# VHH binders against Putative uridine kinase C227.14, part 21

Target 1, 235 residues: Putative uridine kinase C227.14, of Schizosaccharomyces pombe (q9utc5)
Amino acid sequence: MALQVDAPDVSSYDELYNRAVELLKHQQRVLIGLAGGPGSGKSTLCAILAKAWNERFGSEIVKIIPMDGFHYSLEELDRFDNPEKARALRGAEWTFDADLFYSLVRLMKKITDRELYAPSFDHAIGDPVVDDICVEPKNRILIFEGNYLLLNKPPWSDACKLYDIKAYLPVEHSVARARVAHRHLVSGLCATEEEAIERTDRNDMINLTFVEKNMVTPDIVLQQLRLKTVKTSSL
Short names: E, the ipSAE of ESMFold2; O, the ipSAE of OpenDDE; V2, 0.75 times the mean of E and O plus 0.25 times the DockQ between their complexes.

## First folded at step 8 (VHH)

Design t1 (from s41 with T58I T102S; framework vhh_7yz9_2; at its last look DockQ between E and O 0.80; V2 from the best seeds 0.00; counts 0 for: pae E 5.5 > 2)
Fold by ESMFold2, look of step 8:
Structure t1 (fold): chain B 235 residues (1-235), chain A 118 residues (1-118)
Amino acid sequence: as target 1 above (235 residues)
Amino acid sequence: QWQLVESGGGLVQAGGSLRLSCTASGFTFSRYYMGWYRQTAGNEREWVAFITWGGKTIYADSVKGRFTISRDNAKNTVYLQMNSLKPEDTAVYYCAAIRYESGSFDYWGQGTPVTVSS
């Protein structure tokens, strides 16, 4: 009898993988725009998918480009008309450098035979890092992931015209609310549960609702990640 | 208003060197890829080199090792140092900024001609 453990069920996403691989027969690079609101688990899902698909393909065919690297820096937010509001509402769509994001999506679709660079976000200091993500020619499937990738507002909506596949990871609002409030407590952003819930309701849940009401129609609606029992050999 | 002004072109003998300059105004220079393209009569513009926001450089195979792109963000200026020039490098050289602006995507200068004589 093999030992049984729980593992992520990545087979639920085989359709997305197969669509991307089919497109690679006709083009050097496939762009996936994967949107999901705060608390949807999109970053974790993308990391799991990239690992699984790279192993399945046998090379680093997948590269993830998170939207969080496109935050305006704290220094840049201080140059806004109302810097305190900009810092307080960091995470709203207008606190991201959408022009830079769109420019990079366009560039990465056009230039596929050289290394290109995208910014990342340094969670230790809470600010973006320029040129931190290297996209190489072997990275033929690019997953852009973030809250606003499918937002029906320029330039986000212009980027939507460039994704080969538009994917959306929905989450029940009560689940998102609980996850985000918990994250605010654990991160130290909020000192109490009541403060965390209030902050979640006044910012994150407003942002989630805004996206849902103003979203470009996705090509694929993704399921939340499930576990499956996996057999392993006995030692 | 957006402006890109190229300079430094001219006539040079094969094996020689030229330094092109491109000065930009009307935008935040440091946040964008800047680049050089070139065009010969009857052909599409050919990419030559890019320089990223953080100063990483990327070159077309035909110029790698001979050309060097650089930028001085304080002066809003991009340079293309062209060494070991060949007659095949003869073209009009254009500076470009790659960014999104409402209603437009890229900015181009007027071009600076470079002629490399055999």
Scores: ipSAE 0.172, ipTM 0.611, lowest interface PAE 5.5, mean pLDDT 86
Fold by OpenDDE, look of step 8:
Structure t1 (fold): chain B 235 residues (1-235), chain A 118 residues (1-118)
Amino acid sequence: as target 1 above (235 residues)
Amino acid sequence: QWQLVESGGGLVQAGGSLRLSCTASGFTFSRYYMGWYRQTAGNEREWVAFITWGGKTIYADSVKGRFTISRDNAKNTVYLQMNSLKPEDTAVYYCAAIRYESGSFDYWGQGTPVTVSS
């Protein structure tokens, strides 16, 4: 079953692009904070946008910086007052190093003529990879993407002040739930569908609701990608 | 309490070298980007060099090729090797932990003065 991404109603994406390009006329680097709850499809969207915009510019002008790289490591979680809880609820706002995130956003805002580094997240290992993402001067549009990027809580809210554009990707809860549960199962995080669903409801859906209720006002609300399930006709 | 203590400043002739040290305490040193800033009287503090917790280094154009930042996490210390010093390098040099904590983004030491004579 090949998921054909129908050309999204390109209006909100074009708007985002146009805003970014307009800002580039007057500044060296544009920071975009793109928030979406679990299962929102933000990572996929960012990848699509980055590819499209890079092609349009003829260079790697866009760099994506996932928030996932800013998870506390498993080892760090073990140092929490309740390590079991910390691991169980990994993905909650407080299981990210928000201070580190804010620091790097500030650095990337301030320093535009030198290479900077951000962490990535290795899902196979289940931990961040230090200095894995290189941000170069040619990367003039940085898209930070994550659950809590527009959270109205310090230091997330402080980071929000640094974004040139605040973008939000809403998602229907039923869609998010299904996507996240599926991801947990496919990734092997959960052994059974039941476990995947339970985890989704206990953690991810709560986090989604938390994001929705506690976010700053975005500058732009993005549309979901319409994924058409192309029924491969069994020839 | 967060503490950064700089040392190694002094008077040096143009073309000379100095090595600054900054010892950190009161926080998990290995989790912080560390950096050096410098400030002259009446001017804003300017960044000189940064080092990531992974050891990647970043330099201002004015010092690139002359200065080297390094860190020893076991000693909670960040270093700035300054070679080929110029009079324009004269400033008070400040060590910084580049991180948000308790409403403050950067934690600073008291600074160490560097004077480069012609």
Scores: ipSAE 0.394, ipTM 0.720, lowest interface PAE 1.7, mean pLDDT 90
ESMFold2 (binder alone), look of step 8: mean pLDDT 81; pTM 0.815

Design t2 (from s70 with T58V K97A; framework vhh_gocatamig_d2; at its last look DockQ between E and O 0.01; V2 from the best seeds 0.00; counts 0 for: pae O 14.6 > 2, placed apart)
Fold by OpenDDE, look of step 8:
Parts: C-alpha cells; structure tokens; sequence
Structure t2 (fold): chain B 235 residues (1-235), chain A 118 residues (1-118)
C-alpha cells in the first residue's frame, strides 16, 4: 500500500537558491531579506527552504534569523509613554528594536569568520531570548524573515540595503486573516475565536496593509508553499 | 486563451521618452500584482517596477523619478511611462502578472524591445 505523503514542493524556489549560490562564488556570505505581512507563511516557508537547501548543499549552509527576536520586551514596552497601547499594538513596526536589527544585520554582513548570535522569540514567554541563535561561519546563506524587512523606512530601509537578495511573499488578505486568527487562538493569546478575529482585524491586518503599501522593490516575488503528493514505493 | 501583449517599444534617443503598454486578456486582471521586468543582452532579467494590490508603486533605484508604472483595470492594461531614457535602459521589457493569492508568476508577455541610442 503506497503511503501518499504530502511533501512540500520547493522547486518553485530554485531561482532564489540559484541566485544565492551564484553569489557565494564571489562572496563568503549571502544575506536574504524575506518579507511578508502577518499570515503570509514566511516562517514556515523559511524553515522548509532551510531544510531543503541544507540537504541539497550537504551542510548547514542556511541559517534563519526571524525578526520576531527583535521585539521590544514586555518590560521595555512598559517604558513607553503609553504602555497599554504599546502592548495592545505589539507587532507594529515601532514595537521592534529596529536599530538592534540593523546593527546585527550589519555585523553579520561584515563578520563571517567567527560565531555571531541573534535573539529568538519565545512565544510561550512572550519575549525575546537573547543570543539564542548561533550563526557560524559555515552558515553562508542567512535568511532574515519578518514583516518589515523591506519597509521603506529607516532603519529598516538601511538594513534592506545590506541584503543581497530581497524577497517578497505576497498573501491574500482573507488567507492571512484566517491564519493569524487561528494562530492567536491556538497560541492562547486570545481566549475565544471572537477575540482572535477582533485582534486580527485591529492589529495584524492593519500591519499587513502597512507592509504592502510601504515596501521597497523586491528582487524576487515568492510563491505560496504548495504540497505535492509523493508516492513512496513499498520497499 | 490567456495573453499578455506588450507594445510601445522602439528606438529612442538618450533623454527621450516612451510609454509601454501591456494588454491582458483571458484572466481577471484585478486579482494580480503587476510588474515590468527588463532583460538586457547578456544580463539577467530584473525587476523594473512593481504595483501592489493597494496601488503602491515600487521602482528599482535606477529608474526612480524617471519611470512610472500604472494600471487600468477597465482596460485590463498596465503601463510603463519611461522618461529621461538612458543607454543602460536598453533591454527587452516584459510585463508580468503575479497572482495575489499565491504569489505565482502566472503570466508573462513576449516582451518589447527598447533601444536607447544616439
């Protein structure tokens, strides 16, 4: 009985891979900025690409650096002029430490011969984890992924200038809305579906529109992930 | 049958202007992001201008202030106004339709040649 396993089709991203590999012939490290609004599927796509490309290359050549690690902490948000607003609108571009992000992108562009560290984000805690992502010299393709990576506003735009490849992942608003609402509910951020939907509409969909209206020119527009049915022959 | 047909290319002197048109048929044009790409001889195809769902226009740095992308949904058309043309703008220009839902490049035109030469 041939087990039908749905596998991600990554062939549509070969162009991005080929571009990165071509650049590696001439430089030690390639920086990819992958942007998309909330619910675009960036994180999932990046994870799949990293795995596929690492396997293809035969080493951990790809490292993912999520923008989420650069959220201001809850404690830092409490230092804002309106802490309640800051917490309520967490996820907006101004609720991230854009300067820190830019600094780290610059650092990772410049230094390729030693270990560097980036923060991650713990959703259970709701805060960044400092120095949780180790970037090694063998990681020659860095994929920065986030909502505001191609934002035409400093310092985001300054970081964008450092990317070798600017990638954009578009998404239909209805799809994004459904994904984000579901995420809020499943993660426990919202207690009810109604609350999840309201938060999505009030916050995430506004952020999505903001990203779409204020982005710089991407080098490549990416497709949404497609799954292929692979027939495994019963050894 | 789905078609994207570019027009408006030709020979122009440096400093001149051209307007490219792309006429679409056979699909719902309003459901797509629209873009102009160009490919110079011996070079890779590159994005020239992009128009988002919300009507935001985005340009590559080298054409900012000189080129203008626009769309007319009633006519199923996208346009590229090119002013202050330079020799380095010489290329085959392609229009592309990118599906909003999937981000796929569903449709490409055949291209129109723009030659900027004194």
Amino acid sequence: as target 1 above (235 residues)
Amino acid sequence: EVQLVESGGGLVQPGGSLTLSCAASGFTFSRYYLAWYRQAPGKKRELVAFITWGGKTVYMDSVKGRFTISRDNAKNSVYLQMNSLRAEDTAVYYCAAIRYETGSFDYWGQGTLVTVSS
Scores: ipSAE 0.000, ipTM 0.207, lowest interface PAE 14.6, mean pLDDT 90
Fold by ESMFold2, look of step 8:
Structure t2 (fold): chain B 235 residues (1-235), chain A 118 residues (1-118)
Amino acid sequence: as target 1 above (235 residues)
Amino acid sequence: EVQLVESGGGLVQPGGSLTLSCAASGFTFSRYYLAWYRQAPGKKRELVAFITWGGKTVYMDSVKGRFTISRDNAKNSVYLQMNSLRAEDTAVYYCAAIRYETGSFDYWGQGTLVTVSS
């Protein structure tokens, strides 16, 4: 029996898909740098796109590499001049290992005939996990996603020269602020709404503004994900 | 100052074995992916094997089961154990540390020659 549910409308992203597929006719691997500030919904969008595009293509052609895995570890942050500040402001550009990120983007672009590995971030541990993401030759479209992928500052800006497509997912500040504060509450990072808003304002919103003021021009500006009603099978 | 120094190359007969070593100095070794590359005369340099800082290893197809890459972070060293050598393994072998650091960009050794003579 068919049921009606809301499902993501991915047709708004067909231009991005078509550009990537056209490039695959002439090169082994396509790199997409997909940036969006805190609260933009970029991680959810990337997951939905990867699922839809892999289904359309009939194989796992798309692999997502989140920037989160490139955080300095807590142990590394504890070696900073001001460890309390570094931990409190984790998520700021300078709390990521940008050199490692750039090195892996270069490697992923160049080495396409063997598996390669990237770190992930484990939210339960609160720290990066080395070698957790496996990129295989069949993963011919790599979506790097994160806050700072289009930042006009080395080495992030050097990585921009390697992306075949630079994509940006904008979000209105009031929407971002509400989303991030809610996430801080439900994750248990903050105990009260007042604490969540304060943390959001002193950290996440500053990071969002920094990106917006220091970003290279994207090739494509993406729309926020919309839903549409579809039928599902219950059989 | 950063240095990578390979050693252990030489002349061996087909079916023989060699161990290549690469000693590193002047950088934080544990933050680097480490690799062995090789280049035969007139050919492009090719990746033979690499090892992540987490210890995962990747090999080119033609050397799987014959070559083993390993690292010793305490000694700032990376190794390539080469067994069952073949004539086509003849090349200059290069050690590499593949990571960008502020003010530094990828480190390579000078190379060590391996000749497999029938």
Scores: ipSAE 0.232, ipTM 0.670, lowest interface PAE 4.5, mean pLDDT 87
ESMFold2 (binder alone), look of step 8: mean pLDDT 81; pTM 0.817

Design t3 (from s41 with Y33F; framework vhh_7yz9_2; at its last look DockQ between E and O 0.02; V2 from the best seeds 0.00; counts 0 for: pae E 19.7 > 2, placed apart)
Fold by ESMFold2, look of step 8:
Structure t3 (fold): chain B 235 residues (1-235), chain A 118 residues (1-118)
Amino acid sequence: as target 1 above (235 residues)
Amino acid sequence: QWQLVESGGGLVQAGGSLRLSCTASGFTFSRYFMGWYRQTAGNEREWVAFITWGGKTTYADSVKGRFTISRDNAKNTVYLQMNSLKPEDTAVYYCAAIRYETGSFDYWGQGTPVTVSS
């Protein structure tokens, strides 16, 4: 008999973990490029994996670097030829500073003995925050996560040559659509369901399709995160 | 305590129809967007349909023209009318609530199984 609760089932990702650990025997830092379209659940998955793997190691060996921090700022988008279109289509690959992202991936691969910094994205203000993520020498597994990490287009495709492991998290389009619309509501980007769905359809779903059609072959295709029932009151 | 209870699932022949119901208690139903989701074994829950507090509806492409979501705020109930059912519609169907004021995806039902035989 058991008191049953649901918990994340991270065992489905043991192949990824084992590959990373094997590489750590031979090199100081392992870079994982983990791609998934909008609404794939990649951010949630990465957070759960980092927590679980850091617990296994007893230290913060895993650090997550979201691609979101590499959005052009709203101020930068206002300098585009059509600022209203750039802001309306924010999230498309051309609204990210891909050259800066690639430079940071190169830096993190090469320099492992000092603190380095990456930008983050503040969803409350809707803009990047400079130098918000600290990467330390103890962070030997870096998970870069984002929509375009495996995009077969320079400089994204150049960054792919630097990841030790290329992972992809696919998602059913209807699931992605619902999740993204919900996120737009939660974040306050959209005030109504109709606005959230419209934005999702005109922007995020187009971006998801673009990624799916233009992707470098991943090393590992990941399954969606599932819950498992665990016994908490049985011996 | 809050609760979402789905009902109306079952076994139906391809081409047939089912009407799912989801009754809410323990929260202010009229302030929530309601949705239907479905899940097959080993997959994430797939969004099927949404309905706002005011009755505007949106559907996944795979069900447009076949499924209709509706709500009755007086009965704290959301419905999913499923017509022209296909074997691919076989899943456990869940209702869910999103709190508009916070945008939080707050509540899930326990699910009702639907099996569409070929």
Scores: ipSAE 0.000, ipTM 0.104, lowest interface PAE 19.7, mean pLDDT 83
Fold by OpenDDE, look of step 8:
Structure t3 (fold): chain B 235 residues (1-235), chain A 118 residues (1-118)
Amino acid sequence: as target 1 above (235 residues)
Amino acid sequence: QWQLVESGGGLVQAGGSLRLSCTASGFTFSRYFMGWYRQTAGNEREWVAFITWGGKTTYADSVKGRFTISRDNAKNTVYLQMNSLKPEDTAVYYCAAIRYETGSFDYWGQGTPVTVSS
């Protein structure tokens, strides 16, 4: 049954906000799990939402916690049975510390009256930065964003049970592919366009498909940030 | 008719600086997020920076610490100060007006080219 992803409601962002704010009337903190595959634009969207909501609310009510901070470090990957494979496939579900992620989600769900910390990811060094994100009591909406946040596999699925709102950001595969390949090239991860495309196809697109096939049902499907005038000519 | 007109692009040496401007007309400027994007030939448009109604800013990781976005609502203008430019920053830069509530880029400029020579 092809999940007819009904065209996201044009008001999906407001709907998400309204749901979160409504929950805040009855609880101290709201956890949002926002999933999107590679190239979905989830990070950009989350940044926009956070800024908009903080401005609307008049305080830093929203804190973003990227899943990227939960990558196994390069050193940790070297401890895998096949380090070369682990590094090559970095970004796959099993290359993240899902247990750590789950533990922190639990912690942030339970403890709301003191500062907590989450890791960030430094793309320049290619490793997480421990305790780099400060979550304060004033941060009453936490947006966890990442590829596997709604994955129907433990411990990700256990974390899903803790989210107050499960949000999904779908993306067309062609768009995702182009975005990811470009990112790999521009970031210097890949030296050539050919290498970037190959990596995208062998790694990121597989991960995208994996997410789509193995995700829990979201509470809300979010629309992409769109260019109104650009007819997506099916290149 | 709405318009976004970019200016300030050109050729600059690596390590140099440019200031882009985008002037809006034909719509309520203060109701929009404003953003800068860049595109190279054959690639998708990349997000660079955006600024909210009240002036809160967000940057792509690739430009953090080097670029600054600002807006003057009285002039209907958004700016992008680009410092410490790198060859990788070479692109056509586009100004966009974003409606948050719809997630749509309602208005786009024609773009201004930026070339950073090594």
Scores: ipSAE 0.213, ipTM 0.654, lowest interface PAE 2.0, mean pLDDT 90
ESMFold2 (binder alone), look of step 8: mean pLDDT 82; pTM 0.821

Design t4 (from s41 with T102Y; framework vhh_7yz9_2; at its last look DockQ between E and O 0.65; V2 from the best seeds 0.00; counts 0 for: pae E 7.7 > 2, grease 24.8 > 24.2)
Fold by OpenDDE, look of step 8:
Structure t4 (fold): chain B 235 residues (1-235), chain A 118 residues (1-118)
Amino acid sequence: as target 1 above (235 residues)
Amino acid sequence: QWQLVESGGGLVQAGGSLRLSCTASGFTFSRYYMGWYRQTAGNEREWVAFITWGGKTTYADSVKGRFTISRDNAKNTVYLQMNSLKPEDTAVYYCAAIRYEYGSFDYWGQGTPVTVSS
């Protein structure tokens, strides 16, 4: 079953692009905060946008910075008052190093003439990879993407003040639930479908609701990518 | 209170070497990027080298291949090894904790003067 990504609904993505390009006429770097709950498809969307925009500009003008790189490490979680809880609820807002994230956003906002680095997240290892993402001066559009980027809580809310554009990608809960459960199973995080569903309901859906209820007003609401399931008719 | 104290500056002949040190106190050193800047009289302060908390380094083009920034988190110290010094490297060198807040970097040292004679 080949998932063909239908051409993104041209309207909200083009709007985002146009806003970013307009800002680039007057500033060296544009910061986009793109929030979406678990299962929203934000990572996929960002990848598509980055590719499209880079092609259009003829250079790597767009750099994606995932929030996932700012997870507390497993080792760090073990230092929490309740390590078991911290690990079990990994992905919750408080399991991210929000201060570090805010610090990096501040740096990337102001410092545009030299290389900076952001962490990535290695799902196979289950931990961040320090300094894995290089942000260069040619990267004039930075897309921060994550669950809590528009959270109306410090220091996330402070970081929000630094974004030039606040974008939100809504998702239906049923869709998110299915996507996340599937991801947990496929990634091997959960051994069974039952476990995957339970984890999704216990953690990810709660986090999704939390994001929806506690976010600042976005500048732009993005549409979901329409994935056409092309039924390969067995000829 | 946040403090950065530079040391190691002085007079050196062209082609010579110096090692600058900056000792930090009053904050969690390991969680900050550190950097060296330099400033000459009448000019703006320019960045020389940065080092991430993970140890990645970046350099201004003017010092690439000659200068090396490093850090020792156990000692709360950042270093700048300066080799093949040139007269144009003459400046006051400042250590910075790389945190931007309210339009400025949060913490600077007092600086250490470096003079490279011809």
Scores: ipSAE 0.647, ipTM 0.839, lowest interface PAE 0.9, mean pLDDT 91
Fold by ESMFold2, look of step 8:
Structure t4 (fold): chain B 235 residues (1-235), chain A 118 residues (1-118)
Amino acid sequence: as target 1 above (235 residues)
Amino acid sequence: QWQLVESGGGLVQAGGSLRLSCTASGFTFSRYYMGWYRQTAGNEREWVAFITWGGKTTYADSVKGRFTISRDNAKNTVYLQMNSLKPEDTAVYYCAAIRYEYGSFDYWGQGTPVTVSS
């Protein structure tokens, strides 16, 4: 007797893995910039890939650095000319500290022999958390993931010169819209489905279109994650 | 235009202490990793310490346990408390901030000399 369980099919991403591993033969650290718009599933994909690749390597060679930690804090947004608009449209490109992000990508690329730290974002706190992500010398593959990693606008475009591999995860707009609206409702950001859809259309879908229109050419275009039936141990 | 200005150097007896400071202007100090380096005549600059914008610190083995780096983001100032000084610590000390174009740290101060006498 065999039990069949659906599991992520990571073999679709072997090209990305193989390119990264080949580069590791010639350099201490490989940077992957993995972009995808709101609702693309990029964060879930990155988590699954990191787990699978770390298991395959037998060490924690992969570390994920989400762009979310580089939001301007709410206190910083309050110093904008129109703080009400800045808070309402948080998630737009200009509400991220792109200079800080670029500085950190530079640091992570250059300094590979000691611990370094990146900020994270905690939705319960509603703000960035300083020094929350520790990057160690053993983390030789860094996956930066976020909406604007491949944006053709300085300093995002300057960071693109530092990624060894530029990857993009496209998503159909109707799928993205549904995913994002659902997430807004489930997280409590919006109280009703109507509010969630309106917020998604007003903010997230505009951001998705902006990314698609203003992106540098990726090295690899990724497929959406698929499931694969696998067998488990018999009972 | 940005600037880093070190101060607090001088002459000190072995076993003594000094506190160096570095004040920044012209950029957002709280957003940068800051560090201290030192240089003796005829040698490359040697890394001494890092501090992240969140206050986490890292030290070279040669100074660990004797030197402490800290920062005051409200005053745009980073400090290096140097205790139990040795003649080998004699150097010009430089404050630095990270920037891609020029190695590990791209923004450098003009340096503050420290001389430790036997």
Scores: ipSAE 0.012, ipTM 0.515, lowest interface PAE 7.7, mean pLDDT 86
ESMFold2 (binder alone), look of step 8: mean pLDDT 81; pTM 0.820

## First folded at step 10 (VHH; framework vhh_7yz9_2)

Design u1 (from s83 with E101P; at its last look DockQ between E and O 0.75; V2 from the best seeds 0.00; counts 0 for: pae E 3.9 > 2, SAP .69 > .668)
Fold by ESMFold2, look of step 10:
Structure u1 (fold): chain B 235 residues (1-235), chain A 117 residues (1-117)
Amino acid sequence: as target 1 above (235 residues)
Amino acid sequence: QWQLVESGGGLVQAGGSLRLSCTASGFTFSRYYMGWYRQTAGNEREWVAFITWGGKTTYADSVKGRFTISRDNAKNTVYLQMNSLKPEDTAVYYCAAVPYPGDYDYWGQGTPVTVSS
């Protein structure tokens, strides 16, 4: 009998891929702004898509630039009027350096023929890491991913004018809540499930609602990633 | 009010060295990628080197191994050390904060460099 294996169903995203590849016929670089609130699964989706699309193209045409590298550093947060609040609510829109993010989107759009760098975020250190992501000329499709990429508020909304494709990954609130609470528990941020749910409700779900109420219109609304059964031939 | 001022250009014999400086004012220097460009008569500006926020450097192939870009964020200054100069390096050299959050690129006034045979 044929063997059955569950694998991510990336075919649901072929429209996005095909739009990007079509644009590459006429321009050197394509920028995709991929937004989704906390718990949407956007980072996992982007990683899966980049792997699949790079394999399909035969080279590293896709590079992912997460918004989380654009957090203000802990040192910067300590200079806020209320540092305790800033640390407690890290992940809210105002705890990101949106001006730096917009500047780097402009850089990556404008300069396509040499190596450039973007920051990443190290969760173990809890701080940004400068120059950690190398963007090369061969990386002709850049996926920026994060909570606030489509936010209808400057400078986020200014960056939206630079994305060639604006994509949004919606998530049901109950799904997001469960995912984020689980992450808080397994990461050790919270000691109990009850504490994790409370933290999720007071912070992450507020941020999700804020995103949903304040977005520009996306070009494409994405579906949540699903598995499909893949049959293989017997040897 | 935002200002970039280049200096250090001049006349030098082939094989010689020059050090260019670019001093910035009126903006947050440490938040920008900084670069050097050059322009010869009748041609478009050519990129020479970039230096990132974190100090990583990138060079045009024509200058790799001969030129070194550096920055001193405390002095709001970018440098270009140019060694083993060739006549083909003759140009007006410009520094730039590239890019910034505003609507347009910002350039200095340029400093001319002439390399004689």
Scores: ipSAE 0.276, ipTM 0.656, lowest interface PAE 3.9, mean pLDDT 86
Fold by OpenDDE, look of step 10:
Structure u1 (fold): chain B 235 residues (1-235), chain A 117 residues (1-117)
Amino acid sequence: as target 1 above (235 residues)
Amino acid sequence: QWQLVESGGGLVQAGGSLRLSCTASGFTFSRYYMGWYRQTAGNEREWVAFITWGGKTTYADSVKGRFTISRDNAKNTVYLQMNSLKPEDTAVYYCAAVPYPGDYDYWGQGTPVTVSS
């Protein structure tokens, strides 16, 4: 069953692209904050956009910086007042190092003439990987992607002020729930579907609602990718 | 209050070595990139070396292979080992935490380095 990604509704993505390109006429680097709740498909979308835009430019002009790299490490969570709760609720807004994220955004905004580094997140290990993403001067469009990038709460809101473009990817709750539960199961985080659903409802859906209720107004609202299941007729 | 105190500058002969130190206080050192800059009279300040909080290093082309930046988070200190010094390396060297919060860059008082021919 080949998932054919229908051509993204050309309108919102093109708008985002055009806006970024217009800004590049006047500045060295463009920062895009792309927010979406758990299960929104933001990571997939960013990857697609980055690939498409890089191909169009003929260079790696786009670099993706996931917010996941800014999780507090497991070790750091153990230093919280309630380590058990911290680990259990990992993915909540307060389980990220928002100050470090804000610092990085400021850095990327200010310094454009040398290599910089951002953390990634290794899901297999369950911890950030420090200095894993190299940002080069040729990377003139940075897309920060994450759940809380447009959160109307400091220091996230302070970071929002630095984005040239605030983009939001909405998702239907039912779709998000299904996606996240499936991810938990496939990743092995949860052993059973029931456990996956429970975790999704207890953590991820709460986080989704939290994002929706507490976000700044985005500059652009992006459409979901339409995935058409093409039934390969067995010829 | 944020403080950066540079030390280790001085007079050295061409081909010689110096080690600069910068001690930081008043902020969470480990959460900042640290950098060395240098400035000569009448010129703009130029970056020399950067080090991430994870220890990745970047260098200006003019000092690659000769200078080494390092940090000790336990001591809140960043170092610049300068080898094979040249007269063109003569400058006041400044330490910086990047990015400094606010609309201006925060610099120490600097330490002068003079390389004689």
Scores: ipSAE 0.786, ipTM 0.895, lowest interface PAE 0.7, mean pLDDT 92
ESMFold2 (binder alone), look of step 10: mean pLDDT 81; pTM 0.819

